# Designs tried in a protein design chat: VH-VL binders against q9nrl2r1430to1533. Part 1

Scores and structures below are computed, not measured.

Target 1, 104 residues: q9nrl2r1430to1533
Amino acid sequence: GGVHELSAFEQLVVELVRHDDSWPFLKLVSKIQVPDYYDIIKKPIALNIIREKVNKCEYKLASEFIDDIELMFSNCFEYNPRNTSEAKAGTRLQAFFHIQAQKL
Positions, changes and structure headers below are counted from each chain's first letter, unless a header gives other numbers; Kabat numbers aren't used for antibody chains.
F, E and O are the ipSAE of ESMFold2-Fast, ESMFold2 and OpenDDE, as the mean of both directions, binder to target and target to binder. V2 is 0.75 times the mean of E and O plus 0.25 times the DockQ between their complexes.
[cut] marks letters that were taken out.

## First folded at step 1 (VH-VL)

Design i1a
Fold by OpenDDE, look of step 5:
Structure i1a (fold): chain C 104 residues (1-104), chain A 122 residues (1-122), chain B 107 residues (1-107)
Amino acid sequence: as target 1 above (104 residues)
Amino acid sequence: EVQLVQSGAEVKKPGESLKISCKGSGYSFTSYWIGWVRQMPGKGLEWMGIIYPGDSDTRYSPSFQGQVTISADKSISTAYLQWSSLKASDTAMYFCARGPYDSKGYYYFDYWGQGTLVTVSS
Amino acid sequence: EIVMTQSPATLSVSPGERATLSCRASQSVSSNLAWFQQKPGQAPRLLIYGASTRATGIPARFSGSGSGTEFTLTISSLQPEDFAVYYCQQYNNYPLTFGQGTKVDIK
């Protein structure tokens, strides 16, 4: 890739990644470690995937970017019970995202 | 262009420590796994372990667990393989390789470093 | 660990001929199987992943097939640059494991 100015999407992804509650979302769930994950989650996504899409300019609308982020959280809440560390982290990170997304 | 460039050949004695490196470029270093593979002289490939530089999630082969340390410095897009005390049996070529995810959460090695030759002899 | 066994150990083939390499897993690895080519003094190069998907830039003469425990790499018409060692590798379970390799040399 070439050198380009950080877009609003790029900046938001950076902020999400740096957040303390980003750890469940930094990369795709490993099927080796969680064999049933992809039997349940049909549209897997993570921040590393979203970052790549941003870098490739695949998002033409803010709504498309937001939809992928929301999908990421939806997947987390679908697979993880409410009392898990993953779900709790997701809840906090999503709240952070909603605040930041208002700037888009 | 995706590239993995490894550090140069090493000549060491038994008991010495060693840390070799693998620098990635041409892609988002923190978005892909980096694996290490050993190839002893005239032998096949052996998976040693893997690290995700984005969060330093590290996995080892049981055969190499406790024998080596895999680490990464994402600030300089570099992964490391190190020994605290080398043995003659550590003489081999060591490759790093990039691991992208597929759509089902598995990963395969698509790009490889050129290899680092490590020779350990008294 | 899953043991990967390749056959034959050495395959002698004439240029232009078809080469068929086999890889067997001690247990099912689904389609999570890759093939690599390695030439002397070089790093391995990815040929096939997902058992049957050709990597970018790989000539059409290379094809992979199989699932579960039996896999095949086929070179439809061997070219001079294809003489090398070929490895299969499963990435279905930890630890990831390679076959012992098949050397394809000139007949």
Scores: ipSAE 0.440, ipTM 0.863, lowest interface PAE 1.3, mean pLDDT 94

Design i1d
Fold by OpenDDE, second read of step 2:
Structure i1d (fold): chain C 104 residues (1-104), chain A 122 residues (1-122), chain B 107 residues (1-107)
Amino acid sequence: as target 1 above (104 residues)
Amino acid sequence: EVQLVQSGAEVKKPGESLKISCKGSGYSFTSYWIGWVRQMPGKGLEWMGIIYPGDSDTRYSPSFQGQVTISADKSISTAYLQWSSLKASDTAMYFCARQGYDLKGSYYFDYWGQGTLVTVSS
Amino acid sequence: EIVMTQSPATLSVSPGERATLSCRASQSVSSNLAWFQQKPGQAPRLLIYGASTRATGIPARFSGSGSGTEFTLTISSLQPEDFAVYYCQQYNNYPLTFGQGTKVDIK
């Protein structure tokens, strides 16, 4: 708890959230809206969850943080066909992430 | 500590507009859905709708669709419920509530505001 | 919409006794069922979510069970502070819907 200095993880999450292609990833998929999602995706994650983990200092290594972000994209590509808006957005956002992650 | 603090009681006349507020604190406001629940005098709870402040995704109950507007200002961690023209039948207690979530894609109201009493009478 | 029906409307129980509240859904809501407690002049308080998981800070005397269309909230030994109205709510489908409530009062 409390106020923490903005870390590299926090900053990167902020940048990901602000990106135009973040919309598929802003929040955990609702089972109400996508009833079959959790039958396919076994390790669900989204930027809101990752942000919370960062805020709670749950990431001790950069690799752990990166793994969660990559999982987020992996889930997107597993569930969404390549020609979907979600997958296309994911592709662009992932490319952005890979560039930013070099700073970690 | 997660807290939802709502605006004070309102006394209005039919036809007047009204906007009540719900301010969240102690958590990341843009990371959780916030909902509104109506409770008419001596009656049960009625789900009105929810909003995700992170992207303003909003869902309404069919019973309240077009009757109210749910919005949020994430810059001040505040959600709103508003009427363009109040009716006497809008007299009720209105609660805001945060939807917590699990990793199974389910959401449940885990924290509640103290409620805002709205009285509409001529 | 999914209709939630609670029974009984009023349950009179003596302190120390077991209280059993029922909630029925018009169609399956899986385990996406929550229980709330509301005292006069107060906001509802989450007791149970996922049909059977106690929320943080909720005493062990509260327990939830059931799945699909039939659910039960049990208070193993009623305490003075437990006299209130209890609501079930499904969050399996939009619109989210509440039961009409069960009032637990003192016998």
Scores: ipSAE 0.771, ipTM 0.922, lowest interface PAE 0.7, mean pLDDT 95

Design i2d
Fold by OpenDDE, look of step 5:
Structure i2d (fold): chain C 104 residues (1-104), chain A 122 residues (1-122), chain B 107 residues (1-107)
Amino acid sequence: as target 1 above (104 residues)
Amino acid sequence: EVQLVQSGAEVKKPGESLKISCKGSGYSFTDYWIGWVRQMPGKGLEWMGIIYPGDSDTRYSPSFQGQVTISADKSISTAYLQWSSLKASDTAMYFCARGYYDTSGLPYFDYWGQGTLVTVSS
Amino acid sequence: EIVMTQSPATLSVSPGERATLSCRASQSVSSYLAWFQQKPGQAPRLLIYDASTRATGIPARFSGSGSGTEFTLTISSLQPEDFAVYYCQQYDSYPYTFGQGTKVDIK
């Protein structure tokens, strides 16, 4: 049901945040530090935003939640070259997410 | 309801150390910035710095860098502002504020603490 | 740092009248401009963010406009509770900076 699904989303976000490779994703990229980021990334998102949506019960389907998480990774890989620390962290965290998402 | 509650008024002497606090509630403390703002008596507002409790990312205003330390303990949803050695010129009201993200990764500060009055005199 | 300059320093108006406050940035801050209201003995209260968006719970009589370097806060019909000091603040660049404030008092 909805309550159980919400709890599952909440727990998964907690696990993602606690992961060692979550550091590029904890909060939105600062336009001050990366001036061109939002010229490239049109749908910015981060774990703090996703958590807020979970807390507000904005996800009615697991697919919606998954789509936002995948968008987060997609943004990372779109902006960051493969050899960057951000991209490497994203790769590992995404793999972790894919495993955990199977439980949804 | 989002709230920021700051510690009580302080009366100190020059040279003493001080640490004041700002406790957030009603929201996920780790997911929003906390800023500190100084207001000297009868004067305007001055940004001192900001911290993201989720990863302790801290940014200081150049005027305050090295003069104060901003920190946070996310386990108790509390941010701190501290001095190692107070000066008379540190006499002021100090506010904390929550930073809410916009779509460009820049926070605007939507909720404020009630302020902490710090008086430093010999 | 970006210098924010407000004008006038003091604005005297009668209840029910329109108040117009100006804020100028020394360089473009895009739309990353906020307006705050502060009453004596109180914390600042957010009125407007992103130059023209009213914060939650803010009456419709408050409106913000402008972009780049010129910004305006308008109070369409001053209420007794609106007499206060108003600050603009840019959050486009570190460090974030405030204007020196405009005091709106009763004429």
Scores: ipSAE 0.712, ipTM 0.916, lowest interface PAE 0.7, mean pLDDT 95

Design n2h
Fold by OpenDDE, second read of step 2:
Structure n2h (fold): chain C 104 residues (1-104), chain A 121 residues (1-121), chain B 107 residues (1-107)
Amino acid sequence: as target 1 above (104 residues)
Amino acid sequence: QVQLQESGPGLVKPSQTLSLTCTVSGYSISSDYYWHWIRQHPGKGLEWIGYIYYSGSTDYNPSLKSLVTISADTSKNQFSLKLSSVTAADTAVYYCARELYWDSGSYFDYWGQGTTVTVSS
Amino acid sequence: DIQMTQSPSSVSASVGDRVTITCKASQDISNYVAWYQQKPGKAPEPLIYDASSLQSGVPSRFSGSGSGTDFTLTISSLQPEDFATYYCQQYDSYPYTFGQGTKLEIK
């Protein structure tokens, strides 16, 4: 990737964070609040982590950035039953992401 | 196989409390799933009332929340609905139902046959 | 609350006809929609979940489609036993809400 791609990643992360359905994804899940989360999810990630990686230019390929975003959603769907607000928010946010990602 | 059966008085006077019980067989209500009450006013559509989760957690329709209580008696494998201060608007067929919610999708897979409750003086 | 606007409210059709019922959600609910069939004096029975997944035991002539706000239940070739009232339901968020129903009558 280049400077232009990094800017695109930054913008997309901003849009994801501002989305109404971003609340489950803004930061890493608290082990205190969800004691069994990290027993199940082995590669935890959140938008704040992804944003930091973007800021540090850790994504050299768009595919790497997309993989982390998809991992974030995958973790949500793995841990949360489909009828939960978290899973439902994730489904909507992921759909939004897929549309925006086409612009990368 | 899973079966649900509603029971309770078919006639309730205005301002009284409607009380219904759903008896579940073929599956323990304390094992899993969400257990719901849904009603259908005569000639009308369906209205969700609320649920009790197998863990005991409940949630209710905001339009009825102040009047509704759903509870469970795991020893009898039953869950119940109480609706206080009833009016003619509460006349309906009342259904209990089970909801799937994880890998198999979310929908009401088993329903009781329904019980008619008429609110009348 | 999420409103589910179902249309038409009633439809007359003949055996063998293709029938389409639509449901519009007041907001994006992804694919969190179920469809039920209800016959007089009976409880609703599930047909479709997740907008397009066919409930086990339901004939393949039933199908569902849609995502976001617009959903469709289709009966490809109507059978005599299909005359009933159909309801869509969203489970995106509480309170769960149903469409007002579509009564499918014999022409």
Scores: ipSAE 0.143, ipTM 0.769, lowest interface PAE 2.7, mean pLDDT 94

Design n3b
Fold by OpenDDE, look of step 5:
Structure n3b (fold): chain C 104 residues (1-104), chain A 120 residues (1-120), chain B 107 residues (1-107)
Amino acid sequence: as target 1 above (104 residues)
Amino acid sequence: QVQLQESGPGLVKPSQTLSLTCTVSGGSISSGYSWHWIRQHPGKGLEWIGSIYYSGRTDYNPSLKSLVTISADTSKNQFSLKLSSVTAADTAVYYCARGKYLYRSPFDYWGQGTTVTVSS
Amino acid sequence: DIQMTQSPSSVSASVGDRVTITCKASQSISSWVAWYQQKPGKAPEPLIYAASSLQSGVPSRFSGSGSGTDFTLTISSLQPEDFATYYCQQANSFPLTFGQGTKLEIK
C-alpha cells in the first residue's frame, strides 16, 4: 500500500501499544499458558485484533471502537484479581485510554 | 490425570526450617495452572500459604510472607515450600494443590497431604 | 483480606434431608467461590467452582448458588457418603481464604 496519514483510531492504537502497560493486551491470551481462560472469557480481544479491525475499516463509529477497547479491559479485570500485575497495568492503561479517547 | 504428592520430613524442631516438595505427574507445572501450598492445623480449617506460577512468579500469604519461600524445578516437575523459624503453630497437614485458573483458583487437584509436627 | 464466614458451623441431618450451607464474604467477590468436601484423614475434594459449576464426577444432588457476598451450597437429598466437613473458598483476590468449615453429621 501507499503512505497515508494514520486515522484517529490508528493513532490511538499505536499509542496504546507503545504504552509501558500494554504488555497484557498485545495479543490474545495463550490457551497453552492459560488452558481455562476461554472458559471464563467469552469475547476475547486484544490490541492486535483491534488494530486489524481498524486497518480493515470495520469501525464506522467511535463508539464501536471504544466498545472493543473497553471489552479488552473488562476481560482483563474479569480474569485477573485486582492486585495482579496484569490488572494494575490494565488500570493504568485504561486511564490513559480514557484521556486519549476524548480526542475521538 | 494430574496427580500431586507431598514429600519431606514429618518432624521439625522449633526455629528450624520446614522443607517440603510436591511432585506433579500427569501434567506440567509449566502450564498456566497455578500451584499452591495449603495447610490445615489439627482440628482447624484451611490456610493458603502461597503459590507459584508457570512464569516463576510467586504469591504469598501476608501472614507468612517473611518466612515462606516457594520455588519450582521444572526439570523434575516439582515445586517446593520452605518455612523458616517454625513453631508449634506450624504443626499441620500440608497440602500441595493445583489451581484451576492462573490467579483465581479453585483447587481442582490435591495431594494426599503430609503431616508435619514441630516438636523439640 | 476477604473473610469467608460459613454457617452453620455444624449441622445434624438424616439421609434424604435437604441441607443448606451458607458462606458470606466480607466484600463482593462476584462468583469466585469454590466449595470443598473433606472427610477425616483425607484431602479436600472440590465440589463446586465459580459459585455454581459442578466439578466433574460430583453428584447432581450438590448445587451452588449466589453472587456478590452471599453463597449457598445445597445437598438436595443427603446420602450416607455425604457426611463430612464442607468448606467454602474465595478465589477473587489474594490472599486466598477459606470459610471455617461446616461439619455435617448424621442425626
Scores: ipSAE 0.044, ipTM 0.739, lowest interface PAE 2.4, mean pLDDT 93

Design n3j
Fold by OpenDDE, look of step 5:
Structure n3j (fold): chain C 104 residues (1-104), chain A 122 residues (1-122), chain B 107 residues (1-107)
Amino acid sequence: as target 1 above (104 residues)
Amino acid sequence: QVQLQESGPGLVKPSQTLSLTCTVSGGSISSGYSWHWIRQHPGKGLEWIGSIYYSGRTDYNPSLKSLVTISADTSKNQFSLKLSSVTAADTAVYYCARGPYRLSYHYGMDVWGQGTTVTVSS
Amino acid sequence: DIQMTQSPSSVSASVGDRVTITCKASQSISSWVAWYQQKPGKAPEPLIYAASSLQSGVPSRFSGSGSGTDFTLTISSLQPEDFATYYCQQANSFPLTFGQGTKLEIK
C-alpha cells in the first residue's frame, strides 16, 4: 500500500481527538444519558462526524471545516454551564483549535 | 473569507426608529457564532448594543434593552438592528461583528463590518 | 456592569519603542479580555483574545498578558503602521464593555 499524507484537516482532527479535553466531543451525546439534549441542540455534531466528512472530502473550504468545529463548541457551550467539566474542557480544546487552525 | 457589511439609512429623525441590516457573506449566520451590534459615538469609545446567536437567542445592553430589537433572517444571511425613539445621543458609527457563540468562550469579535454612520437630526 | 479602565488615555512614542498599555477591570474577569486596534475612519481590528492569544495575521510584536483584573497589551518594537487607538474589551459578563481607549501617537 502507498503512503497517504494526511490533509491539514485530517491532521487537525487527529490532534483534536488526541487532546485530553476531547472527551465531550468524540461522539454525539447520548439521548439516553442526556434526555433533553436534543430538545436544546438542534444541530448536533461531534469529532467523529467531522472526521467522516473530512474523509469523504465534504469540506471544500477551510471555512466550512472551521464552521463545523465552531458549531461543535457552540453546542457544548449552549447546553453546559460555564462551571461544568464539559464547558471547561471545551474552552481549553477550543483554545487549542484556534492555535492549530492558524496553520490552515 | 467571512465578511460583514452594514446597510441602512444614514439619517434618522428624532423619535423615529433606526433600522440597520448586516449582510454576512462567506459564511452562514447559522454556523454557531454570535452576531453583534456595536456603536461608536463621534470621538468616543465603543459601546455594545446587543447580540443574536445562531439559535435565535438575543442579549441586549440593559441601558438600551427597552429600545433595541435584534433579529435574524437566515434565508438572506442577515441580521438586523432596530433602535426606537432615537435622539441625538444615538448618532454614531454602527458596526456589526462576529464572535464566538458565548462571549466568554475564547476569541473575541474576530470579524467586523466597515461600519455605517447614522446621524440623528431633524 | 464591569468597567474597563485603560491607561494611559494617550501615549506618544517613536518607531522602535516598546509600548505598554494597561487595562484594569472593576472585578475579576479571568482571562476573558480582547484587544482591538482602530485606525481613524476604520473599524476596530482584533489583536488579542483570551488575554494573551494572538489573532490570526497579527504581527508577533504584539502580545497580551494578565489575568484577574490587570491586563497589558505590549508592542515590543513600534512600527509606523501601529499608530492608532487601542481598546480592551471584557468578555466575561454581560453587558460586554470596552475600555475608554488609548491613542498611540507619533512623537
Scores: ipSAE 0.424, ipTM 0.857, lowest interface PAE 1.2, mean pLDDT 93

Design p1d
Fold by OpenDDE, look of step 5:
Structure p1d (fold): chain C 104 residues (1-104), chain A 122 residues (1-122), chain B 107 residues (1-107)
Amino acid sequence: as target 1 above (104 residues)
Amino acid sequence: EVQLVESGGGLVQPGGSLRLSCAASGFTFSSYWISWVRQAPGKGLVWVGEINPDSSTINYAPSLKDKFTISRDNAKNTLYLQMNSLRAEDTAVYYCARGYDEGKLPYYFDYWGQGTLVTVSS
Amino acid sequence: EIVMTQSPATLSVSPGERATLSCKASQSVSSNVAWYQQKPGQAPRALIYGASTRATGIPARFSGSGSGTEFTLTISSLQSEDFAVYYCQQYNNYPLTFGAGTKLELK
């Protein structure tokens, strides 16, 4: 994919950020507000981090990009109960991502 | 009557691949989340992963995400589990189980198949 | 992942007696706990969901209680068909996890 894949990654990140359910994922969780988060989640990641990696061309394969996005959702579902607003938002955003990722 | 019937199990060598099927009947298959759950001989139950009604959301146990793929064909009322790079520790009875009601959060796995045995051995 | 710890591993009880099975979660799982019964050579059967609600067709002698991290399955008066392995499961967080099971055997 090369440059074309990079552009696709950029566009997909933009779409994810603009999604109504992106609010839990825009930036890293605050350790102050959620003191035990980083005791549980060992590989924290967020859309702003992924965007930065895309901008720096750190993703050489689509699978690497997808892995980071899936990690982001995995972290959410690991920490948050399924009936929380965060988990519900994550479920919907993940579904959206899976549909959009088919275009990569 | 709700029924789930697994098939496709058998003997496979380490590093091999296998695809399991789960045939559903007696309910609106396309309205439910479905999971795979496995059980090694003499051991407990281990959740493998789940798939939502329209396949837009698929979740896996972290240790299995890289080599297992869950899919479904609602037109055929069938759930699939593609397993690659199989190891001895993947030896188990594999169950399909209904967990969600019309896309809602699950209450429990209310119906299970009889399971299909996968044996990974040289 | 959330670890579900069941105790005891084996419970020996006589018919007609009360059986109490414990399940502990490594962190709070609210009331998102299910219990299953499994007999040799058979698939699991759902008994309880939401920690305390009996599944369809489950006899009244089966009851579940608890919330947060402590859960209990109780069989008020054991019948001969109740001797089996019992599993608890949380569905509060991914990945979904089961306990290692309690084998309920005839004393």
Scores: ipSAE 0.000, ipTM 0.642, lowest interface PAE 10.6, mean pLDDT 92

Design u3b
Fold by OpenDDE, look of step 5:
Structure u3b (fold): chain C 104 residues (1-104), chain A 121 residues (1-121), chain B 107 residues (1-107)
Amino acid sequence: as target 1 above (104 residues)
Amino acid sequence: EVQLVQSGAEVKKPGESLKISCKGSGYSFTSYYLGWVRQMPGKGLDWIGIISPGDSYTRYSPSFQGQVTMSVDKSITTAYLQWNSLKASDTAMYYCARLKYYSGRGYFDYWGQGTLVTVSS
Amino acid sequence: DIQMTQSPSSLSASVGDRVTITCRASQGISNYLAWYQQKPEKAPKSLIYAASTLQSGVPSRFSGSGSGTDFTLTISSLQPEDFATYYCQQYNRYPLTFGQGTKLEIK
């Protein structure tokens, strides 16, 4: 058990996951529960996927990381009307992300 | 009180264009999808499509894709359904309805009074 | 597409009767099922959603049950104002689809 220092991307993902409004975004949408999701959303993504990409050092630029996070929110708003719990959570989490992303 | 008020009855000829309207009030217009439903004379209900008033995102039934166009003017909380070239088979009652949405799916909790469209030569 | 089939297509009953209408989905739709009431020359009215939840303002004599593929709408004691056409609708996936309707007539 040595000390692990998180990168800026890793730290931000941890903060997003821990946020109260992260529940719609923690993992990919279940095709069983939402059968038509993948008919509508062509580029699915979630925080666990983004975390994995960070762990594998797949992001070379901050803009690439930001693009994936924004895609995640874009998918949410495309599939969910604004009055839904998912969209409301997404709006709040995205606002949080935009503040934290200033550190990148 | 949630209300959807639709435009008046239309009498048209084949080949003519038409745009009918649905005005929402009593709720946040941009927060809810609106749907359109067709009911041919003496028949059941056919889903046409839904539209998101906030960003004009649309989903059409495959049966109506390319046959009609949904749009909105959110500044006056009004949705539209239009035809470029009407057919006699378009004769029907057309309803707009608010979609109560949950996790990507929904039912229609409030309905307009309907617009009767009659197409005949 | 998910096909919704109602039974019967028409039904005659008397005031005070217990009436049951069935709706069957061609595939599993969980509880994503709504019921509507439509009176002649009027717009449909929402009765039930999530298969068994009454819409606000709907009398308690109406009830819905079922999950998966088989659903029922029940009116425990028919009132004069209940004679109408009833439709089920699935919203498990797009395209949204309705049953063909059940016309409830006075005997």
Scores: ipSAE 0.015, ipTM 0.693, lowest interface PAE 6.7, mean pLDDT 92

## First folded at step 3 (VH-VL)

Design e5g
Fold by OpenDDE, look of step 5:
Structure e5g (fold): chain C 104 residues (1-104), chain A 123 residues (1-123), chain B 110 residues (1-110)
Amino acid sequence: as target 1 above (104 residues)
Amino acid sequence: QVQLVESGGGVVQPGRSLRLSCAASGFTFSSYGMHWVRQAPGKGLEWVAVISYEGSNKYYADSVKGRFTISRDNSKNTLFLQMNSLRAEDTAVYYCARDKYFGSGTYYGMDVWGQGTTVTVSS
Amino acid sequence: QSVLTQPPSVSAAPGQKVTISCSGSSSNIGNNYVSWYQQLPGTAPKLLIYDNNKRPSGIPDRFSGSKSGTSTTLGITGLQTGDEADYYCGTWDSSLSAYVFGGGTKLTVL
C-alpha cells in the first residue's frame, strides 16, 4: 500500500544518493558556477529536492516519482555534452535507477 | 570499430601463475565495466570477475577468489587478469567482455566480446 | 551446477518457433536485468538480448526476450539453420555479488 510505496521511494533515493555517480545530482546546479544553466534548463531538479518531496509524501503515484527522476536525467543530458563527466555519470546512474525502478 | 583482443594464454603447470591482457579499442574504455568470462572445453560459460570503470570496485567468482586478480590500466586501454595458484580446472578459453555500463554493484550484460585466449593447466 | 537453470537442448524445424526458458531466484532474475547470449559453434559469445527484452543493433526481431517473476524466456521465430547454436541467459546476482550464467541450451535446427 501507501506505506510500502513511500518506503520504496525512500530506499531508492537513498541508493541513488549513495551511488558513486550521484555527485552531479545531489543538489541544484550553482548559478554562480554555471551562469547559463538556468537559461537552458527550465525545470531544474535534484536528488535533495526529490528526497524532500518523498519525505513530505508529495508523490501519490510511482509514475510521479519516476517522472521527477527522469526529468533530473533529462536535464543533465540536455545541458551536458555526451563526453562530459556529468553526462557519463548520468548515464550510469540512470541505468542503475532503471534496475531499481523495476521494484516499484 | 569496437574491439577487444585477449592475449597471454598458454600452457602452464599447476601451481604456476599467468597474466592475461585484453586490449580495447574503438570506444572510451574508461567508461565501461569489464568482465572476464571463461569456458572450459565442451562446457558452458563461467563468469570469472568484473571491474568497474575506474577500477575501484571488483567482484570475483568464488572459484577464483584469493587466486585471481582483475585490474585495468585506463591510460593504456588494457584489462588484466593475474592468475595465481593455477589448477587443472582453470583450463579454459578466457574472454574479456565489455559491460554495457560502468559497474556499481550491478551489471547489465556484456555487449562486446573478444575472441578469447586459451589457458591450459596440466602436469 | 549453474545458478540459472536452462534446458540442455531444444530443437525445431526451419520456420518454426522455439522458446528457451531460464529460471532463477529473486536475487538474480527477480531483481536484475537479464541478458541472452548466442554462441555459434567455434565462436565467441554474442549479446542477443539485454535488459530482459531489448535487442542490440543488428539483432533481427525474430529474437525476443521476456521476463516474469524469477524466470525469463528467449523466443526465436522463423527459425533458420544459422540459428543453430548454444544460448545462455545471464544476469547479476545481488546476493552473491556475482554475474551468473545459465548452463546453456543447445538449439538444433532439424
Scores: ipSAE 0.008, ipTM 0.675, lowest interface PAE 9.1, mean pLDDT 92

